Miniprotein binders against q96jn8r1131to1294. Designs and how they scored, part 19

Target 1, 164 residues: q96jn8r1131to1294
Amino acid sequence: TLEFLENHGKNILLSNGNRTATRVASYNQGIVVINQPLVPQLLVQVRIDFLNRQWTSSLVLGVITCAPERLNFPASACALKRAAWLLRGRGVFHNGLKICEKFGPNLDTCPEGTILGLRLDSSGGLHLHVNGVDQGVAVPDVPQPCHALVDLYGQCEQVTIVNP

## First folded at step 3 (miniprotein)

Design qA1
Fold by ESMFold2-Fast, scan of step 3:
Structure qA1 (fold): chain B 164 residues (1-164), chain A 93 residues (1-93)
Amino acid sequence: as target 1 above (164 residues)
Amino acid sequence: SDADRLFLEAWRIILEGGDPEEALKKAKEAFELFIKEGNLEDAALTAVYIVFLLKKLGKDPEEIKKWIEIAIELAEKAGNKELVLEARELEKE
């Protein structure tokens, strides 16, 4: 069963059997990681449950290649340099470097109820799914093992893991 | 855009262990182009990166302060509330 790890950002509360993550303060310290490695046939999906429009930016999602169980998470996912491949707004980031200017929808404008998915294809390409629709390969050749990450940043204060 | 290309080149220099002075030059060029394009959010992000490079190079505290002020002002004009707070935190780093 897919769950968020007990190791998470300081502003996170887990509920619903560790399937719902809520950021209870501020705009940051909201990183959560899925409890199982993202293997090529696994589709991990989260639903955006609550957006606080006091803020302007929204969630970040992607993968990390470091072991997450004891990681001391930074305030935001973009500080996870070498170990992370991230989607933020319309950009794709690795090592803090924007490696693609425009990929998929703008994550800062996805409404409540949007279901976002991460999947590795058989060649190790990372795919984003939006409401069941494959957006294509955001990142080729992701190193293994890797783990799906969601950063409840800015507007996004709650997400829930949902089954396909 | 040219601004995006220069910004990415500045980041790539640092990732590859290159010269921070060259990275700073390209970041400043990218900043001017983002301003010209009216892209205030990416101009603010570039100003944050310029502060990082200036600190890495041990540059004049007054120049660092100037770029922090630029980053805050542009983040405010862009309406990015989180970026304003992050730019203000640069004074503590």
Scores: ipSAE 0.070, ipTM 0.491, lowest interface PAE 5.0, mean pLDDT 86
Fold by OpenDDE base, second read of step 4:
Structure qA1 (fold): chain B 164 residues (1-164), chain A 93 residues (1-93)
Amino acid sequence: as target 1 above (164 residues)
Amino acid sequence: SDADRLFLEAWRIILEGGDPEEALKKAKEAFELFIKEGNLEDAALTAVYIVFLLKKLGKDPEEIKKWIEIAIELAEKAGNKELVLEARELEKE
């Protein structure tokens, strides 16, 4: 069963069998990691449950290749300097550096109810899915094993893991 | 460190629905200690949190602006470019 790990950002409260993450304070310190590593052709999805328009920006979605149980999470995913491939806004980032300017939809403007998915293909390419639609390869060759990461940042205050 | 303890206590206050004024007091104290310790990155992070608390309390926009600038400056000195970007985002809120 897919769940968020107990090792998470300081402002996160887990519920619903650890399938729901809620940021209960501020606009950051909201990183969560899914317990099972991504395997080829398996689609992992989260739904945006609640947006707080008080803040700017929104969730960051991506993968890490380090051991998630031992990770000391920074205040935001963008501060990860190693073993991180992240989708923020319309950009793709690797270890804090932007490697693609425009990819897929703007995550900062996805409404509540949007279902975001990550999937590794047989070649190690990381795909973004939006409401079941494959947006293409965000990262062409991701090291394995890797874990899906969600940063409940800015407007995004709650997400839930959902099955395809 | 004492700075870390104070910082965490400030967060716990907010997480538990406590008095944001008390959180602000502890956060500012943590900030001073981080500076004394030469920990510029955590000082910058603390400054970001202070901005949050000030906004929550409806404090003076000029004070908020000051702490945003502090966060940016310290993040730059710490060499954390992404933290600089995060701090800059506070200007848009």
Scores: ipSAE 0.000, ipTM 0.198, lowest interface PAE 10.8, mean pLDDT 90

Design qA10
Fold by OpenDDE base, second read of step 4:
Structure qA10 (fold): chain B 164 residues (1-164), chain A 93 residues (1-93)
Amino acid sequence: as target 1 above (164 residues)
Amino acid sequence: SDAERLFMEAFDIILEGGDPEEALKKAKEAFELFIKEGNLEEAAETAVFIVLLLEYLGKDPEEIKKWIEIAIELAEKAGNKELVDEARWLEKE
């Protein structure tokens, strides 16, 4: 069963069998990691449950290749400087550096109810799915094992893991 | 650049438990230089740092408000949404 790990950002409260993450304070400190590593052809999805529109930016989605149980989370995923591939806005980032300017939809403007998914293909390419639609390869070769990461940042105050 | 150096020195002062007034001075100098260099993103970052220093020092609320507004404006111009949110959070606190 997919669920968020107990090791998470300081402003996160988990509920619903650890399938729902809620950021209960501020605009940051909202990183969560999904317990099971990504394997080829497994689609992992989260739904944006609630947006606070007083903020400008929104959630960050990606993967980490370090051990998530022992990770000391920074205030935001943007501060991850190793073993991290992240989708933020329309950009793709590796260890804090932008490696792609325009990819897929703008995550900062996805409305409530949007279902975002991550999937590894047989070649190690990381795909983004939006409402079930494959947006293409965001990262062509991701080291394995890796874990899906969600940063409930800015507008994004609640997400829930959903089944395909 | 000279701006980057001054900014880093200001941070180092704080990290090492040095005089926050000196850090503030260097940060303000760095800010001016970043503006001259056209580096709006770093200018905005510096403005946020200045806000934090002013709050720590218990300085004039009106000055703090001014620097928050500067940070927001510059962050918006630089297109850094995360920095805009940080500055707005400071505005709310």
Scores: ipSAE 0.041, ipTM 0.365, lowest interface PAE 3.4, mean pLDDT 91
Fold by ESMFold2-Fast, scan of step 3:
Structure qA10 (fold): chain B 164 residues (1-164), chain A 93 residues (1-93)
Amino acid sequence: as target 1 above (164 residues)
Amino acid sequence: SDAERLFMEAFDIILEGGDPEEALKKAKEAFELFIKEGNLEEAAETAVFIVLLLEYLGKDPEEIKKWIEIAIELAEKAGNKELVDEARWLEKE
């Protein structure tokens, strides 16, 4: 069963059997990580449940290659160093540095109800799925093991893990 | 709050490779509002971010030193030991 890890950003409350994450304060400190490594063939999906449009940016998702169980999370996923490949807005970021200008839809404009998915293909390419539609390879050759991460940043205040 | 929004905007400017002077201006505005709100922890975080921007921009070492002192004092008042350590580390260029 896919769940969010008990180790998470300090503004997160987990509910619904650790399948729903709610950010209860501010715009940051909202990082959550899936409890199982992202292996090829596993599709991890989250639904955007609640958006507070008073903030300018929205959720970030991607993968980290460090062990997450005891990690001290920074305030934003984009502040992670050397261990993360992240999708934010229209960009792909490696540890806070933009490595691709335009990939897929703008994550800052996805409405409530959008289902976002992460999947590794057989050659280690990281794919983003939006409402069931594969957006293509965002990051080739992701090192393994890796772990799916969601940062409930800015507008996105609640997500729920959903079955494929 | 307006302070949180301004700080988010300043951070986002830097992530997108925008104008660091614009980011600095927004961060300083956010800092003043965090102080008025009594949010000492976020004020301290903002002061740390201001130090990093001032260093990147090659600003006056005396200005940088003042902001480091502000960050340390506010982090101590907020009771955030990790942030105190981070701010103190900035004293070592």
Scores: ipSAE 0.335, ipTM 0.665, lowest interface PAE 3.2, mean pLDDT 88

Design qA11
Fold by ESMFold2-Fast, scan of step 3:
Structure qA11 (fold): chain B 164 residues (1-164), chain A 93 residues (1-93)
Amino acid sequence: as target 1 above (164 residues)
Amino acid sequence: SDADRLFEEAWRIIYEGGDPEEALKKAKEAFELFIKEGNLEDAALTAVYIVFLLKELGKDPEEIKKWIEIAIELAEKAGNKELVWEARELEKE
């Protein structure tokens, strides 16, 4: 079953059988990673449970291709300039480089209750799903194995893994 | 860009357990290029990373303080509220 890994950002508290992640302080140190690699056709989904409007930016999600149990997570996912493909705002980023200006909805404006999903297709394309709707291929040819990552950054203080 | 490449190299060195002095050199080179490009947000983020590396290396408190001040100033000029708070947190570490 899908759970968040015990290795996570220092401000994270896991609950609900490690399926709910809450950021209990500040705006950062909120990176969590799913406990299983994304295999083709596996849809990993999280629901936005709570937004704190004190902050401007919101959650980041994507994949990393490094081993998450050995990773010393930085304060925010935007500092992952290696082995990471991230969706932030409307942009797609790899190695700190914006590789797509506008993809899917603006993640900084998704309301509470939004369900965000990540899935690899059979060709290694990374898809974003928003409330069950496939937004298309954000990143082609993702190296494997890779792991789904969520950064509870800024406004987003709680997410829960949701079964399809 | 060259700045992004150098920052990625600095990050990779630390991520793979390499020499933090080499990482610091690359990060400082990346910082200079981000400044030259007028990319204040990534310059600020690079300054935050430089502070991390200076602390890991046990460098002089004066140098650490200088880079914290640089990070705060650039984050404020970039207008990124979260990055301003992140840079200010470095003063409390």
Scores: ipSAE 0.030, ipTM 0.336, lowest interface PAE 6.5, mean pLDDT 85

Design qA12
Fold by ESMFold2-Fast, scan of step 3:
Structure qA12 (fold): chain B 164 residues (1-164), chain A 93 residues (1-93)
Amino acid sequence: as target 1 above (164 residues)
Amino acid sequence: SDAERLFWEALEIIEEGGDPEEALKKAKEAFELFIKEGNLDEAAWTAVAIVLLLKELGKDPEEIKKWIEIAIELAEKAGNKELVEFARDLEKE
């Protein structure tokens, strides 16, 4: 089954059989990656467990196309540049650029208990699911292999992998 | 801390497509505070962010080189081998 990799941002502690990730300090250094490649039709889901409203921005979701097992994680997922396609707030980002201005709900305002999912379709399009509802294609033609990534940034201090 | 808040604000400006000069100013202020606090790991990360902002802004190559050297030195002192390699790779561009 799905777990977070042992290689993660320095502020992360894994628990619950590596299915729960907690950011224990600051607002950053909170990147976690799923232990299996995101293959077409696999739905990877995480639940937002805890939000700290001291911060204004929140969780980032996306995919990374480099090998994650020994990756030197930056402070924030957006610093991964060419290797990552990311959903943050209402935007879609790649290589430090916003490639779509309004996609899906605002991730900075999703409450505790929200279930966020990532899935590749048969054409390589990356989909976001929110509480079971497919938001559509955020990124077409994602390079493979890729891995699902969660950045516990800002408000979001804990997530747990949930099975479909 | 004030340093963490300023660095977070700098990163938010970058990610939202705001003024990179304002982001650079905040990152430099955060850097000085991290140094004062003895937080060498965060100072090293902040120095890397400064390098990336200077490159984006097309600043003087000599200034960029100095900040790369600062990032490497601080990452070495912090024992962050991965960050040392990342900063060295910035030098090769």
Scores: ipSAE 0.000, ipTM 0.185, lowest interface PAE 11.8, mean pLDDT 79

Design qA13
Fold by ESMFold2-Fast, scan of step 3:
Structure qA13 (fold): chain B 164 residues (1-164), chain A 93 residues (1-93)
Amino acid sequence: as target 1 above (164 residues)
Amino acid sequence: SDAERLFLEAERIIYEGGDPEEALKKAKEAFELFIKEGNLEYAAFTAVLIVMLLKDLGKDPEEIKKWIEIAIELAEKAGNEELVWEARYLEKE
């Protein structure tokens, strides 16, 4: 079954059989990674459980191509640079560069209860799903193997893995 | 360039789980070279990376504050709104 890896950002507490991640401090150090590679057609979904509006920005979703089991996680996913393709706010980012300015909804404004999904298509394109609706290809030709990550950044203090 | 090489080496150390002190040293070297080259955008990227490393290492709050100020100024000069956002977010800690 899908679970968050025991290796995660230092502010994370896992519960609910490692299917719920809570950031218990600050605004950062909240990276979690799914326990198996994102293979084509696997849909990984998380629900936003709790938002703290003390902070301005919210969660980041994406993939990493480095091995996550022993990774020393940085404070935020953007510090992973070339190892990560990230969806943040309205943008798609890779290697510190905004590669798409407007893709899908603004992740900084998604309410509690929103279900966000990541899926690779048969051509290696990374798709974002929002409440079951495919937003299209955010990133073509993602290198493999890759792993789905969620950065519980800023407002987003809790997410739970949900089944399709 | 030497600046890009050092920046990439710092990133490699970070994501491979290497020594963050070594990453910080390389990032600071890369920063000085990007400034010398007039590459303000990559200088700003590097300053943000330095702030993250300093925070993760629990370094002096005064040093962290200085690098946040550097990152914001350079990101603004480079016209990179995303980096301004990231640097200001780090400031809120």
Scores: ipSAE 0.005, ipTM 0.208, lowest interface PAE 10.3, mean pLDDT 83

Design qA14
Fold by ESMFold2-Fast, scan of step 3:
Structure qA14 (fold): chain B 164 residues (1-164), chain A 93 residues (1-93)
Amino acid sequence: as target 1 above (164 residues)
Amino acid sequence: SDAERLFYEAFDIIWEGGDPEEALKKAKEAFELFIKEGNLEEAAWTAVAIVLLLEYLGKDPEEIKKWIEIAIELAEKAGNKELVDEARYLEKE
């Protein structure tokens, strides 16, 4: 079964059998990682449960290719300049560099109840799913093994893992 | 360059669960070298990394604020809009 790892950002509290992550302070230090690697065909989904509009930007999601159990996470996922492919706002980022300006919906404007999914296709392409709809390939040729990451940044203060 | 090597070493320390104080030390050294080289864009990215390390370590809020201001100023001087946006996200409360 899918769960968030016990290794997470310091402002995170896990509940609901490690399937719900809540950021309990500030706007940052909210990185969580799924407990199983993203293998082809596995669809990992999270639902946005709570948004605090005091902040301007919102959650970031993507993948990392390093071992997450021993990682010292920085305060924000966008500070990861190594082994990370991230979706933030409308942008796609690889190792801190924006590689696509406009992909999918603006993550900063997704309302509470939105279900966001990550999936690898058989060719290693990373797909974003929004409310069950495949947005296409955000990142081609992701190295494996890789792990799904969610950064509860800014507005997004709670997410829950949802089965397909 | 020596600056790039130190910057990579700082991130390797963070990513592999090493001493974040050593990572901060190397990042600050890399920053000084980028400034000396006149590489404002990489200096600005390094300042962003320093802010994130300071936050991770729970350092003085005034020190964090100073480095945020440095990151924004250098990003603006470098003329890189994406970098300015990254640096300004550090300031969002």
Scores: ipSAE 0.013, ipTM 0.202, lowest interface PAE 8.6, mean pLDDT 82

Design qA2
Fold by ESMFold2-Fast, scan of step 3:
Structure qA2 (fold): chain B 164 residues (1-164), chain A 93 residues (1-93)
Amino acid sequence: as target 1 above (164 residues)
Amino acid sequence: SDADRLFLEAYRIILEGGDPEEALKKAKEAFELFIKEGNLEDAAETAVYIVWLLKKLGKDPEEIKKWIEIAIELAEKAGNKELVLEARELEKE
């Protein structure tokens, strides 16, 4: 079954059988990673449970291609300079470099209750799903194995893994 | 080890909404013990956490810079590339 790894950012508390992640301090140190590789056709989904209006930016999600079990996470996913493809705001980032300006909805404005999903297609394309709707290919040809990552940054203080 | 226990105590204080000054004190104690044990990797990780706590508390920029330099040096000596990245990112925040 899908769970968040026990290796996570310093401000994270896991609950609900490691299926809920809560950031309990500040605005950063909130990276969590799914315990299973994102294999083709697997849809990994998280629901935004709680947003704190004090902060401007919100969650980041994407994939990393390095082994996450002992990785020392940086303060934010944006600091990952290798092996990372991230969706932040409306942008797509590869290793900290913006490679697409406008993809999907603005993640900084998604309300509580939004369900965000990541899926690889058979050709290695990374798809974003929003409330069950496929937004298309954000990143082509993602190397495998890769792992789904959520950064509870800024406004987003709690997410829960949900089944399709 | 005692160093591991103190580091986890510092981390737990913040997770539970406790006093960041107490967390900083315990993190600094853990750092000294990791250095004595020759555990450079965990010393570097602790230094990164100390920087985060110093920033959270609005401490002196010179003290913050000093601890960033310590974290980078120890992470490099430990050969932990991810930790070097984390420590260098603290310079930007």
Scores: ipSAE 0.000, ipTM 0.125, lowest interface PAE 14.5, mean pLDDT 82

Design qA3
Fold by ESMFold2-Fast, scan of step 3:
Structure qA3 (fold): chain B 164 residues (1-164), chain A 93 residues (1-93)
Amino acid sequence: as target 1 above (164 residues)
Amino acid sequence: SDAERLFYEALEIIEEGGDPEEALKKAKEAFELFIKEGNLDEAAWTAVAIVLLLKELGKDPEEIKKWIEIAIELAEKAGNKYLVELARDLEKE
């Protein structure tokens, strides 16, 4: 079923059948990508397992439209530019631009145990789900194919894929 | 513009795991053009791309440090707080 790809940021260690990602060093180099394309109605969910409050910012969640299997991951997901649509804090970002000022809850303040989900609707709109609650469309008309991405940045040192 | 074309060609190479020397050449050319145009925000983003490529290529740590300093300075002048944080993250590597 759903797993994190073996190609990931250099500070990541995969465990639990590639369903748990742990950042084992620093605060960056923590990008992981889901092994299957995010097709309409597929809900990909991760649970925040461990937060290190030494850091100020927390995880980034989103999609990439480039092939992830051989991608040389940068230190942070924001360096992916035009290939990525990202949710960070309360903002929605694409190509280095904040395209939405306030969307959903502040991701920097989600506690351990929070379940974050990504889903495409039938029109290609990207939805964020927080603890089972649909936050609405963050990004309309995401190009296909795309893959769900989690950047274990800052505070967020561990996530696990969970089934609906 | 030529600067934008070269920059996005460099980003494409980085994203696809292509030839980092080619990407570095394009990124440096784009940087010079953005500076000439007074586009500090895009110049700062391009400097970040240069840092990433230099690290991938295992280039001189002093050259890497210089480009990190350039990226931070330009991002601060452009008022791009997100990019300032990103560039400082690269410094901690």
Scores: ipSAE 0.000, ipTM 0.190, lowest interface PAE 12.6, mean pLDDT 82

Design qA4
Fold by OpenDDE base, second read of step 4:
Structure qA4 (fold): chain B 164 residues (1-164), chain A 93 residues (1-93)
Amino acid sequence: as target 1 above (164 residues)
Amino acid sequence: SDAERLFYEALEIIEEGGDPEEALKKAKEAFELFIKEGNLDEAALTAVFIVYLLKELGKDPEEIKKWIEIAIELAEKAGNKYLVELARDLEKE
């Protein structure tokens, strides 16, 4: 079953069989990683459960290709310096640098209840799904194995892994 | 915009294993244009990229420090906490 790893950001509290992540302090230190690596045609989804409007910005979604169990998480995903492909706002980032200006919806404005998904296609392309709708290829060739990463940042204080 | 074009050209140079000096030149040009356009968010990001390039080139630590400070200041003005944290992390490297 899909669940978040015990190795997570310092402000995260896991619950619901490690399927729910809650950031319980501040606006950062909220990185979580899903236990099973992405494989072609597997859709991994998380639901935004709660947004705290005290903060600006919102969750970051992406993948890492390093071993997640041994990763020392920075305060935010944007500080990952290697093996990271991230979706933030409307941009795509690789190791902290923007590589695409406009992709999909603005993650900073997704409301509570939004279901965000990641899926690898047969060519290694990473797709973003929003409420079940394929938004296209965010990253054309992602190294495998890779793990889905969620940074509960800013407004986003709780997410839950959901089945398709 | 011209700024965006220059910025992405600089990125492409690095991704393709090109001359980081050329990338640095383009990045600095992009930075100036972003400032002129009032795009503080992208200016801050560009400053971060410049820091990366300067470190890769083994440039003067004082110049590196300067650009980190620029990145932080602009990111704060833009209200972009991501970039603030990213820039602060550069200080720790």
Scores: ipSAE 0.006, ipTM 0.203, lowest interface PAE 9.9, mean pLDDT 90
Fold by ESMFold2-Fast, scan of step 3:
Structure qA4 (fold): chain B 164 residues (1-164), chain A 93 residues (1-93)
Amino acid sequence: as target 1 above (164 residues)
Amino acid sequence: SDAERLFYEALEIIEEGGDPEEALKKAKEAFELFIKEGNLDEAALTAVFIVYLLKELGKDPEEIKKWIEIAIELAEKAGNKYLVELARDLEKE
């Protein structure tokens, strides 16, 4: 079953059978990774459970193409130097370089209860799903294997893996 | 966009304990660019951030109220219910 990996950012506490991640301090050090590769047609979904409105920006979603079990996570996902494709705000980033703007909704403004999903299509395109609605291809031709990553940054203090 | 770059640079200044006046300058520049681009939800969120900076700097209460009204108006135009709630909550402090 889908779980968050035990290797995670230092401010994370896992609960609910490793399906809930809570950031217990500060605004950063909140990276979590799903425990198995994102294979084509697998939809990985997380629900935003708690938002701390004293922070301005919010969670980041994406994929990494390195093995996550021993990865030394930086303070925020946007500082990752290994192959990483990330969605932040309305932007799409590859290793810190912005490759697309105005994609999907603004992730900094999604409310509690929002369900965010990542899926690879049969052609290797990475899709974002928001409350069950496919936003389209954010990144074409993602190298495989890849692993779904959530950064509980800023406002977003808790997420839970949910089934379709 | 330049607007997004300036916005996240302003956030990073504050998160790293830098100068809030520098962050405010960048946030206001980002706000103007988001408005020019027609990016209402980004503009509204930037206005919320500007309010946080103005409060931290102890700026004039009338200036703070003006930016709260800007944030609410833009959030309503953007049609983002969460952002409207976020902006209106600024009035409760």
Scores: ipSAE 0.277, ipTM 0.678, lowest interface PAE 4.0, mean pLDDT 88

Design qA5
Fold by ESMFold2-Fast, scan of step 3:
Structure qA5 (fold): chain B 164 residues (1-164), chain A 93 residues (1-93)
Amino acid sequence: as target 1 above (164 residues)
Amino acid sequence: SDAERLFFEAERIIYEGGDPEEALKKAKEAFELFIKEGNLEEAAYTAVLIVMLLKDLGKDPEEIKKWIEIAIELAEKAGNEELVWEARLLEKE
């Protein structure tokens, strides 16, 4: 069973058998990681449950290649640098650099109820799925093992893991 | 809070590859507000961000050194050992 790890950002509260993550304060300190490595054929999906329109930007999705079980999480996923490949807004980011300008929909404007998915293909390419639709390869050749990460940043205050 | 919004804006500018001078201005404003609020931990994070921006902009080494000292002192007062370590690494770079 897919769950969020007990190790998470300090503003996160886990519920629903560790399948729902809620950011209970501020706009940051909201990183959560899936408890199982992202292996080819595994589709990890989260649903946006609640958006606080006080903030302009929203959640970040991606993968990390470091062991997350005892990691001291930074305030935002972007601070993970070399360890992370991140989808934010319409960009793809690695090591603090924008490596793709426009990919998929703008994550800052996805409404409540949107289901976002991450999957590795057989060649190690990272795919984004939006409401069941594969957006294509966001990042080719991701190092393994890697773990799916969600940063409940800005507007996004709650997500829930959903099964395919 | 206003301090949190300013810090958020500074963060966004940096990660989007915007104007680092604009980010520095917002970070310094956020720092002053966090200090006035007595939020030492957020002030320490903001001081670390200010050091990184000052280095990227090639600012005066003496100004950089002062902000490193501020970051270390505030992180120690906040009891955040990881942030103390991060701030001390700035001295070595």
Scores: ipSAE 0.014, ipTM 0.345, lowest interface PAE 7.3, mean pLDDT 85

Design qA6
Fold by ESMFold2-Fast, scan of step 3:
Structure qA6 (fold): chain B 164 residues (1-164), chain A 93 residues (1-93)
Amino acid sequence: as target 1 above (164 residues)
Amino acid sequence: SDAERLFFEALRIIYEGGDPEEALKKAKEAFELFIKEGNLEEAAYTAVLIVWLLKDLGKDPEEIKKWIEIAIELAEKAGNEELVLEARLLEKE
């Protein structure tokens, strides 16, 4: 079954058979990674369980192309640079650059209960799904192998893996 | 293919913080070539990118609506139900 890896940001506590991730301190150090590579046709989904409106920005999700089991995770996903393609707010980011200004809904405003999904299509395009609806190709031709990543940043203090 | 090359050129312009009007021009050229090649699925994805670029540039709502309709039609012809739903979500802004 899909689970979050035991290697994660230092502020994360895993529960519910490693299917729920809670950020227990601060606003950062909240990166978690799915235990299996994101292969074509696999849909990985997480539900937003708890939002703290004290913070202005919210979760980031995307893919990482380096081996995550022994990675020394930085304070935020944006610091992963070349290794990560990230969706934050309405933007798509890679290597510290915003590579698309508007893609899909604003992740900083998604409410509790929203289900967010990541999927690779047969051509290697990375798709975002929101409440079961495909938002399109955020990133074409993602390098493989890659793993789905969630950064419980700012407002988002808890997510749970949801079966497709 | 030439269509794929133009599509990636449009994305690279966006990646490098270039002129979004130039990105739109390349995306439209890629779209025409995907249509010519009979690649309806990639043409539909390119139409979705065109819609996002038009919205980002604050272009005419009528032009945006036409490209949404193109994206829906091509996604339906390609048999990609997920892409049809995605294209329909563009109508909701």
Scores: ipSAE 0.000, ipTM 0.105, lowest interface PAE 17.5, mean pLDDT 82

